VHH binders against Protein FAM237B (FAM237B). Designs and how they scored, part 1

Scores and structures below are computed, not measured.

Target 1, 88 residues: Protein FAM237B (FAM237B), of Homo sapiens (Human) (a0a1b0gvd1)
Amino acid sequence: DFEFQKGVLASISPGITKDIDLQCWKACSLTLIDLKELKIEHNVDAFWNFMLFLQKSQRPGHYNVFLNIAQDFWDMYVDCLLSRSHGM
Unless a header shows other numbers, all headers, positions and changes below count from the first letter of the chain; antibody chains aren't numbered by Kabat.
F, E and O are the ipSAE of ESMFold2-Fast, ESMFold2 and OpenDDE, as the mean of both directions, binder to target and target to binder. V2 is 0.75 times the mean of E and O plus 0.25 times the DockQ between their complexes.
Where letters were taken out, [cut] stands.
Atom coordinates printed by the task and the answers are left out, and those that the model quotes come from them; centres of patches stay.

## First folded at step 6 (VHH; framework vhh_8k46_1)

Design s1 (from m4 with L101I)
Fold by ESMFold2-Fast, scan of step 6:
Structure s1 (fold): chain B 88 residues (1-88), chain A 121 residues (1-121)
Amino acid sequence: as target 1 above (88 residues)
Amino acid sequence: AVQLQASGGGFVQPGGSLRLSCAASGFTFSDYYMGWFRQAPGKEREFVSAISWSGGSTYYADSVKGRFTISRDNSKNTVYLQMNSLRAEDTATYYCATDYIEWGSFTEDYWGQGTQVTVSS
């Protein structure tokens, strides 16, 4: 659920929910989304809207590895943010 | 425009091996994920494998894990699928794909040329 995952991110730290953490983004090695070209740098809402678009563009009966990779990336990204929030 | 050309399919007996190749052009190959999908007669198209731009991450469907290996050569703009221990259920047309999307265009079909793999005795 995208809305549920967005809510989880918001619960971590209000200060980081507006911007994409570029250190964690780079660590997760995702190529599906070109932030520079899409002009969604530092914008979590734009990223969620793009993820929703990918879900809506999925064709019936077709397994979408890119959507699954993007969802897995989001889970890793959130875990990275949680780890940093409890760092030194 | 993206061009993807898959090759290497053919007829093999159960237990045999094949290596598929996909030659890519029209985009910056080394910056994008590459993947393989397949479609068996009368079935929906399904995911087989994917590889990150650097080759540092690979993904496999459970049905092929341990039997298939995906790799890429960025100097040749080519992705490969090494298929070992082939089974009758692997019979399908295999397609290569990329996560390259032309922003603002959602009508593009980046499915590559298919190559037929038939596993039969």
Scores: ipSAE 0.005, ipTM 0.152, lowest interface PAE 12.0, mean pLDDT 67

Design s11 (from m4 with T98K E108Y)
Fold by ESMFold2-Fast, scan of step 6:
Structure s11 (fold): chain B 88 residues (1-88), chain A 121 residues (1-121)
Amino acid sequence: as target 1 above (88 residues)
Amino acid sequence: AVQLQASGGGFVQPGGSLRLSCAASGFTFSDYYMGWFRQAPGKEREFVSAISWSGGSTYYADSVKGRFTISRDNSKNTVYLQMNSLRAEDTATYYCAKDYLEWGSFTYDYWGQGTQVTVSS
């Protein structure tokens, strides 16, 4: 549950949401998760709570889902960041 | 402690090739993005290339795209930079860098010493 993971996210990654470039976050189109279907397309806290849930889950396959989503997200997010820092 | 040992630099003529290696220790290598940066004499340090923790995604500066290839071997805790079609302007000290955060923040700390690459006739 997202609610149960909220405190863990805060303890592990305090302020991670303020370090996210919101323009690049909005540019991300994750292929393994539909952010709009989950109603979290503009809620970075909810996304990080979901990711932490998958990472800490002992269920088979959840960690692989976490790795795949993390890779997809960072690849798109980082492409946006690099275009803004190195494409000038 | 975290250690990064860059090697493989040397002297080559224009059009030549070199392969740089970076041996990593003191952290879980397979969890981190790795990058290569370079610094020419009298110039600021510039980004060259980066690779995701799985090797599934790679990134290149426009000046090296198509000529350089980054790769990694997680079983050997090593990241590589294959440099082909070298030019005089590639002359620099090359540094390997570990991302500061496990999930790829693109904020890097240079924990190891560089390796010198000189391209001249």
Scores: ipSAE 0.000, ipTM 0.135, lowest interface PAE 12.5, mean pLDDT 73

Design s13 (from m4 with T98A E108F)
Fold by ESMFold2-Fast, scan of step 6:
Structure s13 (fold): chain B 88 residues (1-88), chain A 121 residues (1-121)
Amino acid sequence: as target 1 above (88 residues)
Amino acid sequence: AVQLQASGGGFVQPGGSLRLSCAASGFTFSDYYMGWFRQAPGKEREFVSAISWSGGSTYYADSVKGRFTISRDNSKNTVYLQMNSLRAEDTATYYCAADYLEWGSFTFDYWGQGTQVTVSS
């Protein structure tokens, strides 16, 4: 379930919700220019749904360029949120 | 109504070339990224290539990198797949698809009819 998984993520990283942390989003989008071409650079819900869809369509041993881009961006965004949630 | 018409398939010998075209109508083509997918009998549909709405970014499956080139002409509402150095494993029905990539649209919303590519000696 997408909503349930967002809730689980928010419990381990306070601040990961439907609301976008604009500062972290901007920081990550500046390093991942390809996200602008995917039209998802400012929508966390869209990004999370896209990632989950790609995981469901993935086959063992098959490369998925969109899944790699999505996962790299998500990792950076989560790391930024964790840093800010702990008062940096 | 939305339509995607794929064409350009056929029979070709190993090492040969084909160019596939996908003509789009019924939507604002320049706002959509376009993709090519293929499916061989008894296999799942697989990603081949994609191009962003602007043409600024292109993506390729590892099996086709260096052999296939995706391009688009937004003035003609058409996306192309240039296939060089064709191999027997490229034999499949090829489909074009379109996705606006807005929130809630994480599958290709619009699919064309396939065009058959057969690579055989």
Scores: ipSAE 0.005, ipTM 0.204, lowest interface PAE 10.8, mean pLDDT 73

Design s14 (from m4 with G104D)
Fold by ESMFold2-Fast, scan of step 6:
Structure s14 (fold): chain B 88 residues (1-88), chain A 121 residues (1-121)
Amino acid sequence: as target 1 above (88 residues)
Amino acid sequence: AVQLQASGGGFVQPGGSLRLSCAASGFTFSDYYMGWFRQAPGKEREFVSAISWSGGSTYYADSVKGRFTISRDNSKNTVYLQMNSLRAEDTATYYCATDYLEWDSFTEDYWGQGTQVTVSS
């Protein structure tokens, strides 16, 4: 899912998959406080790797609220990046 | 094995319309993104459109936005590309793809032969 979206962004706008776009990051309402403890870099590839880490680190039978929040954030963030690459 | 079979191409005049279909098998279709790519003679393969698992999110290259519409039918394991207002520069072989395969795995063995679209007067 995320790799396909990353590839779509790279095909549309070279460089859009480098750094996290701070305007889109802010627009998505995800707090940096939770991500700071996990040493998130402001980089699309690092965020994707972080999502994989969350999936692998999920405890069996335990609901992971942050994984769900991060997945929602990713969808909104990708939509924002595509909008901006089209001059919005 | 994953199988992607694109069809529906043909010859059309500028301003015409075509609908492409891609029948998918060998994976849980409804769990993955589907997309369309195209390649014109002597050019690199380029992104055209993508659709999320449920069809809730769609994405388009600037060159086709407003003219092409991607859709899917999960009950038929099929993705579609409705192409309206076709232009000469849309002439290409069209391929469907899935994020079930890593980007570097989108090869001829998985994408198949594609379907040829020719727009000429």
Scores: ipSAE 0.000, ipTM 0.116, lowest interface PAE 16.1, mean pLDDT 66

Design s15 (from m4 with G104P)
Fold by ESMFold2-Fast, scan of step 6:
Structure s15 (fold): chain B 88 residues (1-88), chain A 121 residues (1-121)
Amino acid sequence: as target 1 above (88 residues)
Amino acid sequence: AVQLQASGGGFVQPGGSLRLSCAASGFTFSDYYMGWFRQAPGKEREFVSAISWSGGSTYYADSVKGRFTISRDNSKNTVYLQMNSLRAEDTATYYCATDYLEWPSFTEDYWGQGTQVTVSS
């Protein structure tokens, strides 16, 4: 479910319990995804499935690249959230 | 159910090239990351390359960076791995995967059949 998916995301970045900011998520996704092909609803689902896959892949040496990709994306998203919380 | 069919492997000499294909079905292909993994005899399965939903982002293991190119054709539900400048250490069974599948399962039900690549003189 959605609550479990939020829990998975929060476990990657401990202490983050806020709902996904759709505007920041969209802004970050546009960096990773071709603008012509953006499928927002399915992109959100794919991201959650990616997070679940990443959590289930808790084995040394096998998914470090996926972990780094997910962390980089999350860092961009958090930076967007922080910029909005401090003004404009 | 998710089905992944890898093909295109074979015997090649060092310095040669091969193109692998992975035909996917059972899910909305254009919405998921696709990746290539490989496993040599007696070794762990390792990440090779990944491509984002749209093809706008690609990722490579350091050992293959600059030699391998991942691409996808969402109209054909297929992901490709172009392998150039092949080395003996690239010898492995190659598997395609999606972030939809559960790891750490190594069964063929999750990873498909794989395709054997042998680089030898």
Scores: ipSAE 0.000, ipTM 0.152, lowest interface PAE 13.2, mean pLDDT 65

Design s17 (from m4 with D99E E108D)
Fold by ESMFold2-Fast, scan of step 6:
Structure s17 (fold): chain B 88 residues (1-88), chain A 121 residues (1-121)
Amino acid sequence: as target 1 above (88 residues)
Amino acid sequence: AVQLQASGGGFVQPGGSLRLSCAASGFTFSDYYMGWFRQAPGKEREFVSAISWSGGSTYYADSVKGRFTISRDNSKNTVYLQMNSLRAEDTATYYCATEYLEWGSFTDDYWGQGTQVTVSS
């Protein structure tokens, strides 16, 4: 469903800024796709451009797989941020 | 300048097979995702398949999953699309695309005319 996919992406997208925590970003891993292959460790734009490409493909199944990967990544990234903030 | 030259199209009967090739130049091929798109007359361009820089990850449109296989040879700067069990609805001009050009920046200057696949009895 495109509306569902757009809603999920919008929920994840607010975390995408130039002010990312690079230590937590590099510490995270994806369960289905290697972050290095997506260049996401140092290239957030390439990752999101590929996500947009899949959305524009009119093939929701592939976009949903990538949404799950992106959501898993953001969940791990947020957990890392929270772990560091509670350590003081 | 980036060049992507698709070839291997032709006329084939339903149930037949074709192998498309895309020769790439002008960028570091082994560092970027490659993909295939297609466009039938009067239709929008649609995604067909994509492959990661290493070949370790592949993606397919639901309409072609199980019938088409994407592969690449980084030593030859070439991506391939093996098309099996072809159907009339696969009739289209096929274009190769690259993450280096942000996937959606199709222009005749970059892609050429693509390669025509016609599936008909």
Scores: ipSAE 0.000, ipTM 0.164, lowest interface PAE 13.2, mean pLDDT 66

Design s18 (from m4 with F106Y T107S)
Fold by ESMFold2-Fast, scan of step 6:
Order: sequence, then structure tokens, then C-alpha cells
Structure s18 (fold): chain B 88 residues (1-88), chain A 121 residues (1-121)
Amino acid sequence: as target 1 above (88 residues)
Amino acid sequence: AVQLQASGGGFVQPGGSLRLSCAASGFTFSDYYMGWFRQAPGKEREFVSAISWSGGSTYYADSVKGRFTISRDNSKNTVYLQMNSLRAEDTATYYCATDYLEWGSYSEDYWGQGTQVTVSS
């Protein structure tokens, strides 16, 4: 299952999500296989709350794996949004 | 509601082994990450290990790499922590956790009861 829901982007900015290209959305979902495994790709708030919890609960260096996943998630979504919205 | 029941702790000498279990209910277990955290007296709660919903990915704190092994049985809604080569520094109450944010808060109820591990000669 490579299908991704637009609802995740709607939680960031409703205006920005209107410009999302379906191909860009699919590209983002393919690179988010590990986050889809976490079942949190549909709930950005749950994802960030979980990451903040891990940061609070771990020694400062040890949440890096989850932090890298979070960074990849946001970078891919931002890249897709910017790719679609350039020149507007 | 999410329920996490940790068990299997006890007293063990340095170099010994213990196997912890966590029975989970109240959510679709096979769809979520599971993990172990621990808290020693006077210290903050720290991450120990995590396992993906499929078991295909595992993560460990540097202090336990090579000594602890996390595993899960989705048919039993249970996650395990095999603890080998135990050290005095591993003495703590161990808690299981899930990335399922049923309430959006990590209250004391979410952490479950925990299980005490004491490593002493």
C-alpha cells in the first residue's frame, strides 16, 4: 500500500494542500514507507507529539533515529509542496 | 482504553539474564510500534528499545546494544525484551510503551504498571 491521504497536508495549511500534484503526493508516500508502517502518516499531530515524548524520555543523543524519520517526513512534504506551488 | 501490562522482572546477579513481557490491549497491536523504557531511582525515564509493527525494524539505546533483544508476537499482542549480560547500571523499573496516542497524552496510565529489574551481587 503506496496510497497516501491528503488529510495529513491539510493539518499543515489548507491553502497549500490545494496545490498538491497527485504525482508529487505519490512520490512523497513512496519515500515515507517507514512512517506508513508507524500508522501515523494520517495524523501529523500524533507524529510530532510522539517525537516530543521520545525526546523528553530519552538521553539527548538517543532519539536521533526517530528524529531523522521526523526530519525526512517534513523535508519530503515540504519539497512536494514547494515543487507544486513554485511560481504562484 | 490502551492497557500495557509489563512483567518478568526480578533479582539477578551481574552477567545474568531476564526476559520481560508486555501484554497489550485496547488498540490494533499489529499496526503500531512497541517499545521499552526504563527509570532508575533519582533519574529520568530513558529509552531502551523499539520494534516496528511488522518486526522488520528494531532500535536500541547505545547502552544496551548487543546485550538486549526486542521481539514481538502479533498473534499474542505481546512484546518481549530479552536482557543478557546484565549490569548493575541496568537496575530500573521497566515500562512498555506504544506509539498509539489514544488520548494524545503520555499520562501515568499510558505507561502501564512497569516491572522492577534489580541487578546486584
Scores: ipSAE 0.000, ipTM 0.121, lowest interface PAE 14.9, mean pLDDT 62

Design s19 (from m4 with L101W W103Y)
Fold by ESMFold2-Fast, scan of step 6:
Structure s19 (fold): chain B 88 residues (1-88), chain A 121 residues (1-121)
Amino acid sequence: as target 1 above (88 residues)
Amino acid sequence: AVQLQASGGGFVQPGGSLRLSCAASGFTFSDYYMGWFRQAPGKEREFVSAISWSGGSTYYADSVKGRFTISRDNSKNTVYLQMNSLRAEDTATYYCATDYWEYGSFTEDYWGQGTQVTVSS
């Protein structure tokens, strides 16, 4: 769950915003999904709304390629945020 | 109307290679994801590979990673699946599909005609 992951991040460090971290977002999009190819490059809100639309559009007999990578995308995004919150 | 035509299947020995093609028409090909799915006798259809609109992002089932390569040529409205190091368990009818009606969503209603791949000695 995205909201659950945002909540976990906020509980770890008060400095971590519940909002999208643009640096980590860009890093993850280059690795798992190319936002240019979705025609939503540099528009985090559009991507989030698109993902919500895809989740609501799930139906028996449908295979959605974005849902198959969504967990990996969010896991990498969360890992990026956590690595920044720990600091070096 | 969306039309998809898969071809390139055939008989090959284990360790061999085949290149599948899927010719698409009736839609703006470069605006849609393309994917390959397969169905072996007595099994459900399974995901094989997918490629994004521009070809910049590719996705593979774990069973085919490192052996299969998906590519597309938007100037020819064609998607390809290069299959190397073929195994008996790759024997299946292969289908191409597009997410024409819903972004990122493949449904059997829009899958093209299949092409049979048989890997046997």
Scores: ipSAE 0.013, ipTM 0.366, lowest interface PAE 7.3, mean pLDDT 72

Design s2 (from m4 with L101M)
Fold by ESMFold2-Fast, scan of step 6:
Structure s2 (fold): chain B 88 residues (1-88), chain A 121 residues (1-121)
Amino acid sequence: as target 1 above (88 residues)
Amino acid sequence: AVQLQASGGGFVQPGGSLRLSCAASGFTFSDYYMGWFRQAPGKEREFVSAISWSGGSTYYADSVKGRFTISRDNSKNTVYLQMNSLRAEDTATYYCATDYMEWGSFTEDYWGQGTQVTVSS
């Protein structure tokens, strides 16, 4: 199980569930063609490990651009979770 | 093979402090995240803290923020957890872990033996 990554995600997003919300993930990931092309959409563990890979490996500049896209995606995903938690 | 050896647990009164250590071997320690998890009797394992490969980023569960500090010494292949202002609810077996096996399970071999912390008056 991917408990380490889920734990870290929960720690950086207090009040957000550590398990993926598939409806919000799907809605947000449709705006991120790069994640779809990399076949990591709809998988929080693959997404987290991809972010760690980019941070750690210091890939060429174009790979570093994906980190900014991933950060924007996370912000949209968190907003979706908060809106859905109210049953509206 | 990856091997993690946690130590430093014991009995302490509420408000006390303990420092846990985790000695790691079998992988390039300075290249991987390290973390601490805990498990109280009858509870699931929960995340406590994590530290990036360089030590530049640290992460904490809300329940331990401001009380616990994670650190690492890459020259000694060791990660530490300084626990201050301990509470009865911190009583658990503490495990160190690494994200070295990215897609795999955190097997018992990679969680290590754990170290028991008991906070009681």
Scores: ipSAE 0.005, ipTM 0.189, lowest interface PAE 13.4, mean pLDDT 66

Design s22 (from m4 with G104S S105G)
Fold by ESMFold2-Fast, scan of step 6:
Parts: C-alpha cells; structure tokens; sequence
Structure s22 (fold): chain B 88 residues (1-88), chain A 121 residues (1-121)
C-alpha cells in the first residue's frame, strides 16, 4: 500500500515524506512506490533501512512491495551502468 | 475479526475540550498506522490526524493544527485524539481507521460506529 509505505518511511526517516499531502493517505492505494516522488533516491541509509524492513516483514503485502521496489531499483541501476559503459 | 471502537464524544460548548479514544483488536496494532477521520452531516469523510506505528511521526489537517493532538499507547492497543479549543465546525462523527483493513480484504468504508462530537452554542 503506497499510503502505508509513506507512513512507514516517515517512521524510519522523519521528514522524507513531509512534502507529500497526507490528506488522502487512506484513500490512495498504489502497488508501487515512486522513489523520485518520495525523494529518497539519494538517501542511501533511509532507503536500505526501509528495504530491510519490508524484506524482514512477515506480512505478504510488504514482501510484494519489497519485490516491486527491488526490481525498479535494479532496472534503474542497470540502465545507468549501461549508459556509462557506452560513454554517454 | 478486526474491530475499532471509538469513544469519548459528547456535547461541548465552543472553546471546550474532549479526548477521544479508539480501542483496536483483531490485528497487530503496533505494526500499523492509525488515523482519525470525521464526517459532518451532508459532507464526505475527511482526514483529521494520523500517527505512525512507533508514534515518532504525527500528521494533522490544517484546520486542526495546534488544537488537536494525536497519541497512541501500543501496550493498550489504543489511539487517542485530544481536542482543544473546539469550534462549531468541528461538529461531526469521528472515526478511527487503520491500513490493516486494506490487506485483510474488508471494505475500505468500514469505520465501525464512530463517536459523535457536537459543539454548540
């Protein structure tokens, strides 16, 4: 749940989600977290702590969110590496 | 089954105070975000306040900032809303909610009975 994960991020790293309108936290339900929108793409410690939480969670929904974020992060990393190796 | 029981509402004059409580059962309370919503007659439900699982982060609607305080006691499976400087426009039925309901397969409109707050005269 996107809104739930916003709340979890705020618990782990207060301030990371302060620019997100929480008026609709219960109404919004997304299956994937946009790391750029959450502005955690450059906060390595917050990102890894959040991923560790999701991976270690025994709730099925948390593991699915973990898989979705892990795949998106991997795709972005591979694309960046490929662009660099091509002299871009 | 998940159950949320709100209480503490009543009749109060403008400028008065009330403390609402929400007793939760049927899920691991300390692992979930908790929030308060309200619904006035003829209006849709609106967000009031939210608190993270640890209590380390709190959020408030602009209309209640500085007047309301949300807190929780994980040992008692209870979330609270302290309401100060009450105004006529705060009159509504107050509901507590949790994100657990989204994973459990229950309808997103399940809020239990709520607790009525009336600020008059």
Amino acid sequence: as target 1 above (88 residues)
Amino acid sequence: AVQLQASGGGFVQPGGSLRLSCAASGFTFSDYYMGWFRQAPGKEREFVSAISWSGGSTYYADSVKGRFTISRDNSKNTVYLQMNSLRAEDTATYYCATDYLEWSGFTEDYWGQGTQVTVSS
Scores: ipSAE 0.000, ipTM 0.125, lowest interface PAE 15.6, mean pLDDT 64

Design s23 (from m4 with E102Y F106E)
Fold by ESMFold2-Fast, scan of step 6:
Structure s23 (fold): chain B 88 residues (1-88), chain A 121 residues (1-121)
Amino acid sequence: as target 1 above (88 residues)
Amino acid sequence: AVQLQASGGGFVQPGGSLRLSCAASGFTFSDYYMGWFRQAPGKEREFVSAISWSGGSTYYADSVKGRFTISRDNSKNTVYLQMNSLRAEDTATYYCATDYLYWGSETEDYWGQGTQVTVSS
């Protein structure tokens, strides 16, 4: 169910669809999503739509690809935020 | 056929600890995420924790963060949930799940019977 999956994503990636750091978001999203036409203003929506696409296919093992990408993205995003804090 | 057997539940007082185990078979365990979910009487099933196939990354629901620890032993095809500082609101039937069959499945055959945890003084 889509709402259940959205709940899982929200639990492991709080704020990924809201209140983001655009500099860190751009750095991470370009690495993981590979959406060449993605505009900076659409990065959050594009990431969410990509994750929804992965969830909707529901093939054996497909959901683990979704969680792995969400995990990698969140780890990179947090590392970026910490790097910027240490830069001060 | 995928088979998941959760165990280790029981009765414990607030502040106590329990360790849950989930024995898995029927798939290549080391290639898939494993997770724990719980359902209290009269409530919807909720996510508790998840662990990547290598064990290198873990995730926790806000309500259990800092108290619960998920781990796995790929040589034994087993995932564990160490529950510390238990609270009355942790009372639920706990289920293990794998994304091999897709965590969105609500079939009883997918989730098995689970293991009951009761926290009461």
Scores: ipSAE 0.000, ipTM 0.131, lowest interface PAE 14.8, mean pLDDT 65

Design s24 (from m4 with S105E F106I)
Fold by ESMFold2-Fast, scan of step 6:
Structure s24 (fold): chain B 88 residues (1-88), chain A 121 residues (1-121)
Amino acid sequence: as target 1 above (88 residues)
Amino acid sequence: AVQLQASGGGFVQPGGSLRLSCAASGFTFSDYYMGWFRQAPGKEREFVSAISWSGGSTYYADSVKGRFTISRDNSKNTVYLQMNSLRAEDTATYYCATDYLEWGEITEDYWGQGTQVTVSS
């Protein structure tokens, strides 16, 4: 189950990034404007740590940014995984 | 108990510089993110900057990017915010925070009084 926004991004753990498909993550990061602006689109640890920070921020705007990025990343990531499984 | 003590604020003219410090205790500092937030009178608290446990990743609000620099010294359990090219709109009380206390559980007791930065001519 792909519920990284509820569980995987809830706390900092070195183990959290190990179960991510790095090939699909790299493909998805190239399409995220915010990550490109921050120069972290090629750094998985920086991505997850940034997301955790946004999630835990007291500023409502930051939480909305977190939700939008998490949803967009989820959609792209799942699409990538499915594409690699189709074999057609 | 976790304690975060922010300092280094003061009065400065537009275009001036200040360096804020946050001394942390009560947790394993080198294992957690540190960040800066600010709150101007009558406004909501807003994110300013954050730094990863190793210092390898830094994050900035668009309004301060290119002017402010966050850094940390894990040997001294201290995080810093170098503020250059200060503007009147940077006037606020500045607070440090850590993900050890799950940023989302931050209260006035946790944030303390912060450090006041006033930019005026």
Scores: ipSAE 0.000, ipTM 0.122, lowest interface PAE 15.4, mean pLDDT 67

Design s47 (from m4 with Y32N)
Fold by ESMFold2-Fast, scan of step 6:
Structure s47 (fold): chain B 88 residues (1-88), chain A 121 residues (1-121)
Amino acid sequence: as target 1 above (88 residues)
Amino acid sequence: AVQLQASGGGFVQPGGSLRLSCAASGFTFSDNYMGWFRQAPGKEREFVSAISWSGGSTYYADSVKGRFTISRDNSKNTVYLQMNSLRAEDTATYYCATDYLEWGSFTEDYWGQGTQVTVSS
């Protein structure tokens, strides 16, 4: 769904300036996205550039990797936000 | 030079299982993502699965989630795709790929020669 993909990117983009919930961002990068292995752990700018590269690529393989990472990030990030709203 | 050799394909009936292997050489395997792509007759190549350099992260196309499992053995420079509950729509030539040339990008030049999987009754 293109509209869903736009929503995910919009959610990531505002985070470049620390306006994203950094606690949930760090949880996502450590447990689902594997930014630590990519050596871009805690580097939101590097992750954003990577996602933009994959999305802008006209190769279906790159775009599918983008879709799967975006889907997994969205699920984890939203779950973390919801958990914190009624967490301990 | 980078070389990728996919194997393990064959003819199988719906509901069956196959395990694909990809032997890699010519680069530092443990430093790179590995992935599987497939191409059915008359269609574009599509992403199937990917695994991070350590195996800590895995990614799957929605059409194969819960049925396929990607894994790797860095000591053997090999990536695997375990395919369970195969369906007719899984019929394709399967290719392994690496992001050796640029992180996060699987280039066609290094997708290997592929292995044919045919699922029919």
Scores: ipSAE 0.000, ipTM 0.133, lowest interface PAE 13.6, mean pLDDT 68

Design s48 (from m4 with F27R)
Fold by ESMFold2-Fast, scan of step 6:
Structure s48 (fold): chain B 88 residues (1-88), chain A 121 residues (1-121)
Amino acid sequence: as target 1 above (88 residues)
Amino acid sequence: AVQLQASGGGFVQPGGSLRLSCAASGRTFSDYYMGWFRQAPGKEREFVSAISWSGGSTYYADSVKGRFTISRDNSKNTVYLQMNSLRAEDTATYYCATDYLEWGSFTEDYWGQGTQVTVSS
């Protein structure tokens, strides 16, 4: 669950901001262009709400891999954030 | 503009193996998910497999799990599909695809030229 995992992240690393880390964002196969084009705020809550919107907006003939692998994206993003916080 | 070229298809007997390759140009390959789709005669296109930018996460359609393996080489801008234990129902034209500005969304606008795989006995 996205909401549950967002809560877990906040509890294990209180220094991690809700703002998107752009290096980690790119590492998860997303681009700054996508965020600008879709007018999504650069924060975790905006991203989570957008993923819910995509789930509701599925169209025939259009396959959204992210809807099927959103868990993998979230896990990878969190891992990237934690790696950067430990590496400094 | 993205350019994708799939290759490696051919004729194979049931139980055989093939390795497909997809060469990409026209955008930063290492920043995007890559995927494989297929279309059998008279059927709509279907998802086969996808791989994350780093290669750390892979996703497979239930029909190919345990038989197909997707991998990528970002230094060569190439994604691969190793197809083992091929079945007659795997006969299709195989296409590679990249994310289309929709966060993991694949549309036919960014699918390259396909490669034909025929499994027959």
Scores: ipSAE 0.018, ipTM 0.331, lowest interface PAE 6.4, mean pLDDT 69

Design s5 (from m4 with E102V F106E)
Fold by ESMFold2-Fast, scan of step 6:
Structure s5 (fold): chain B 88 residues (1-88), chain A 121 residues (1-121)
Amino acid sequence: as target 1 above (88 residues)
Amino acid sequence: AVQLQASGGGFVQPGGSLRLSCAASGFTFSDYYMGWFRQAPGKEREFVSAISWSGGSTYYADSVKGRFTISRDNSKNTVYLQMNSLRAEDTATYYCATDYLVWGSETEDYWGQGTQVTVSS
């Protein structure tokens, strides 16, 4: 469920959907996604298209692999944002 | 136009094996993730497996882990699903998909008829 997945991500970082930190997006994608398989441009549209792909690839009862990827991504992304907010 | 043609289904007994194939055309196959989905009669379509563009990463639904193996041959524009230790609950029509379609279109026109797998004694 797309709304359910949005809810999970929003519970991790409320409001993050309005301002995407492209440096943190790039850093996290390089860490969580195999470098050889990174075909996505690092911009706001590419970020949302990637998230949409994860949502659309899920189906009831057998979609948890994509939810896990999304949750792990947001965990690392939030950690990056926190480090940058303190001038790291 | 993007076209996906699944084949290799059939009738097998519980514990049997089948290998499905998906022939892809109309896009640069080697640049996209490929996946398998299935739909049992009267049920929603469910995710089964996915493979990255290079074949370096694979993903499986919990219900098929350890039994099914996804692979691809970029020289033949084909993705495969090796199904071992088949169970009655694996009975479904199997469809292949690409992230190109998932990102750009949700229409069923691109999935074709799929390939029917029936597991019975």
Scores: ipSAE 0.005, ipTM 0.158, lowest interface PAE 12.6, mean pLDDT 66

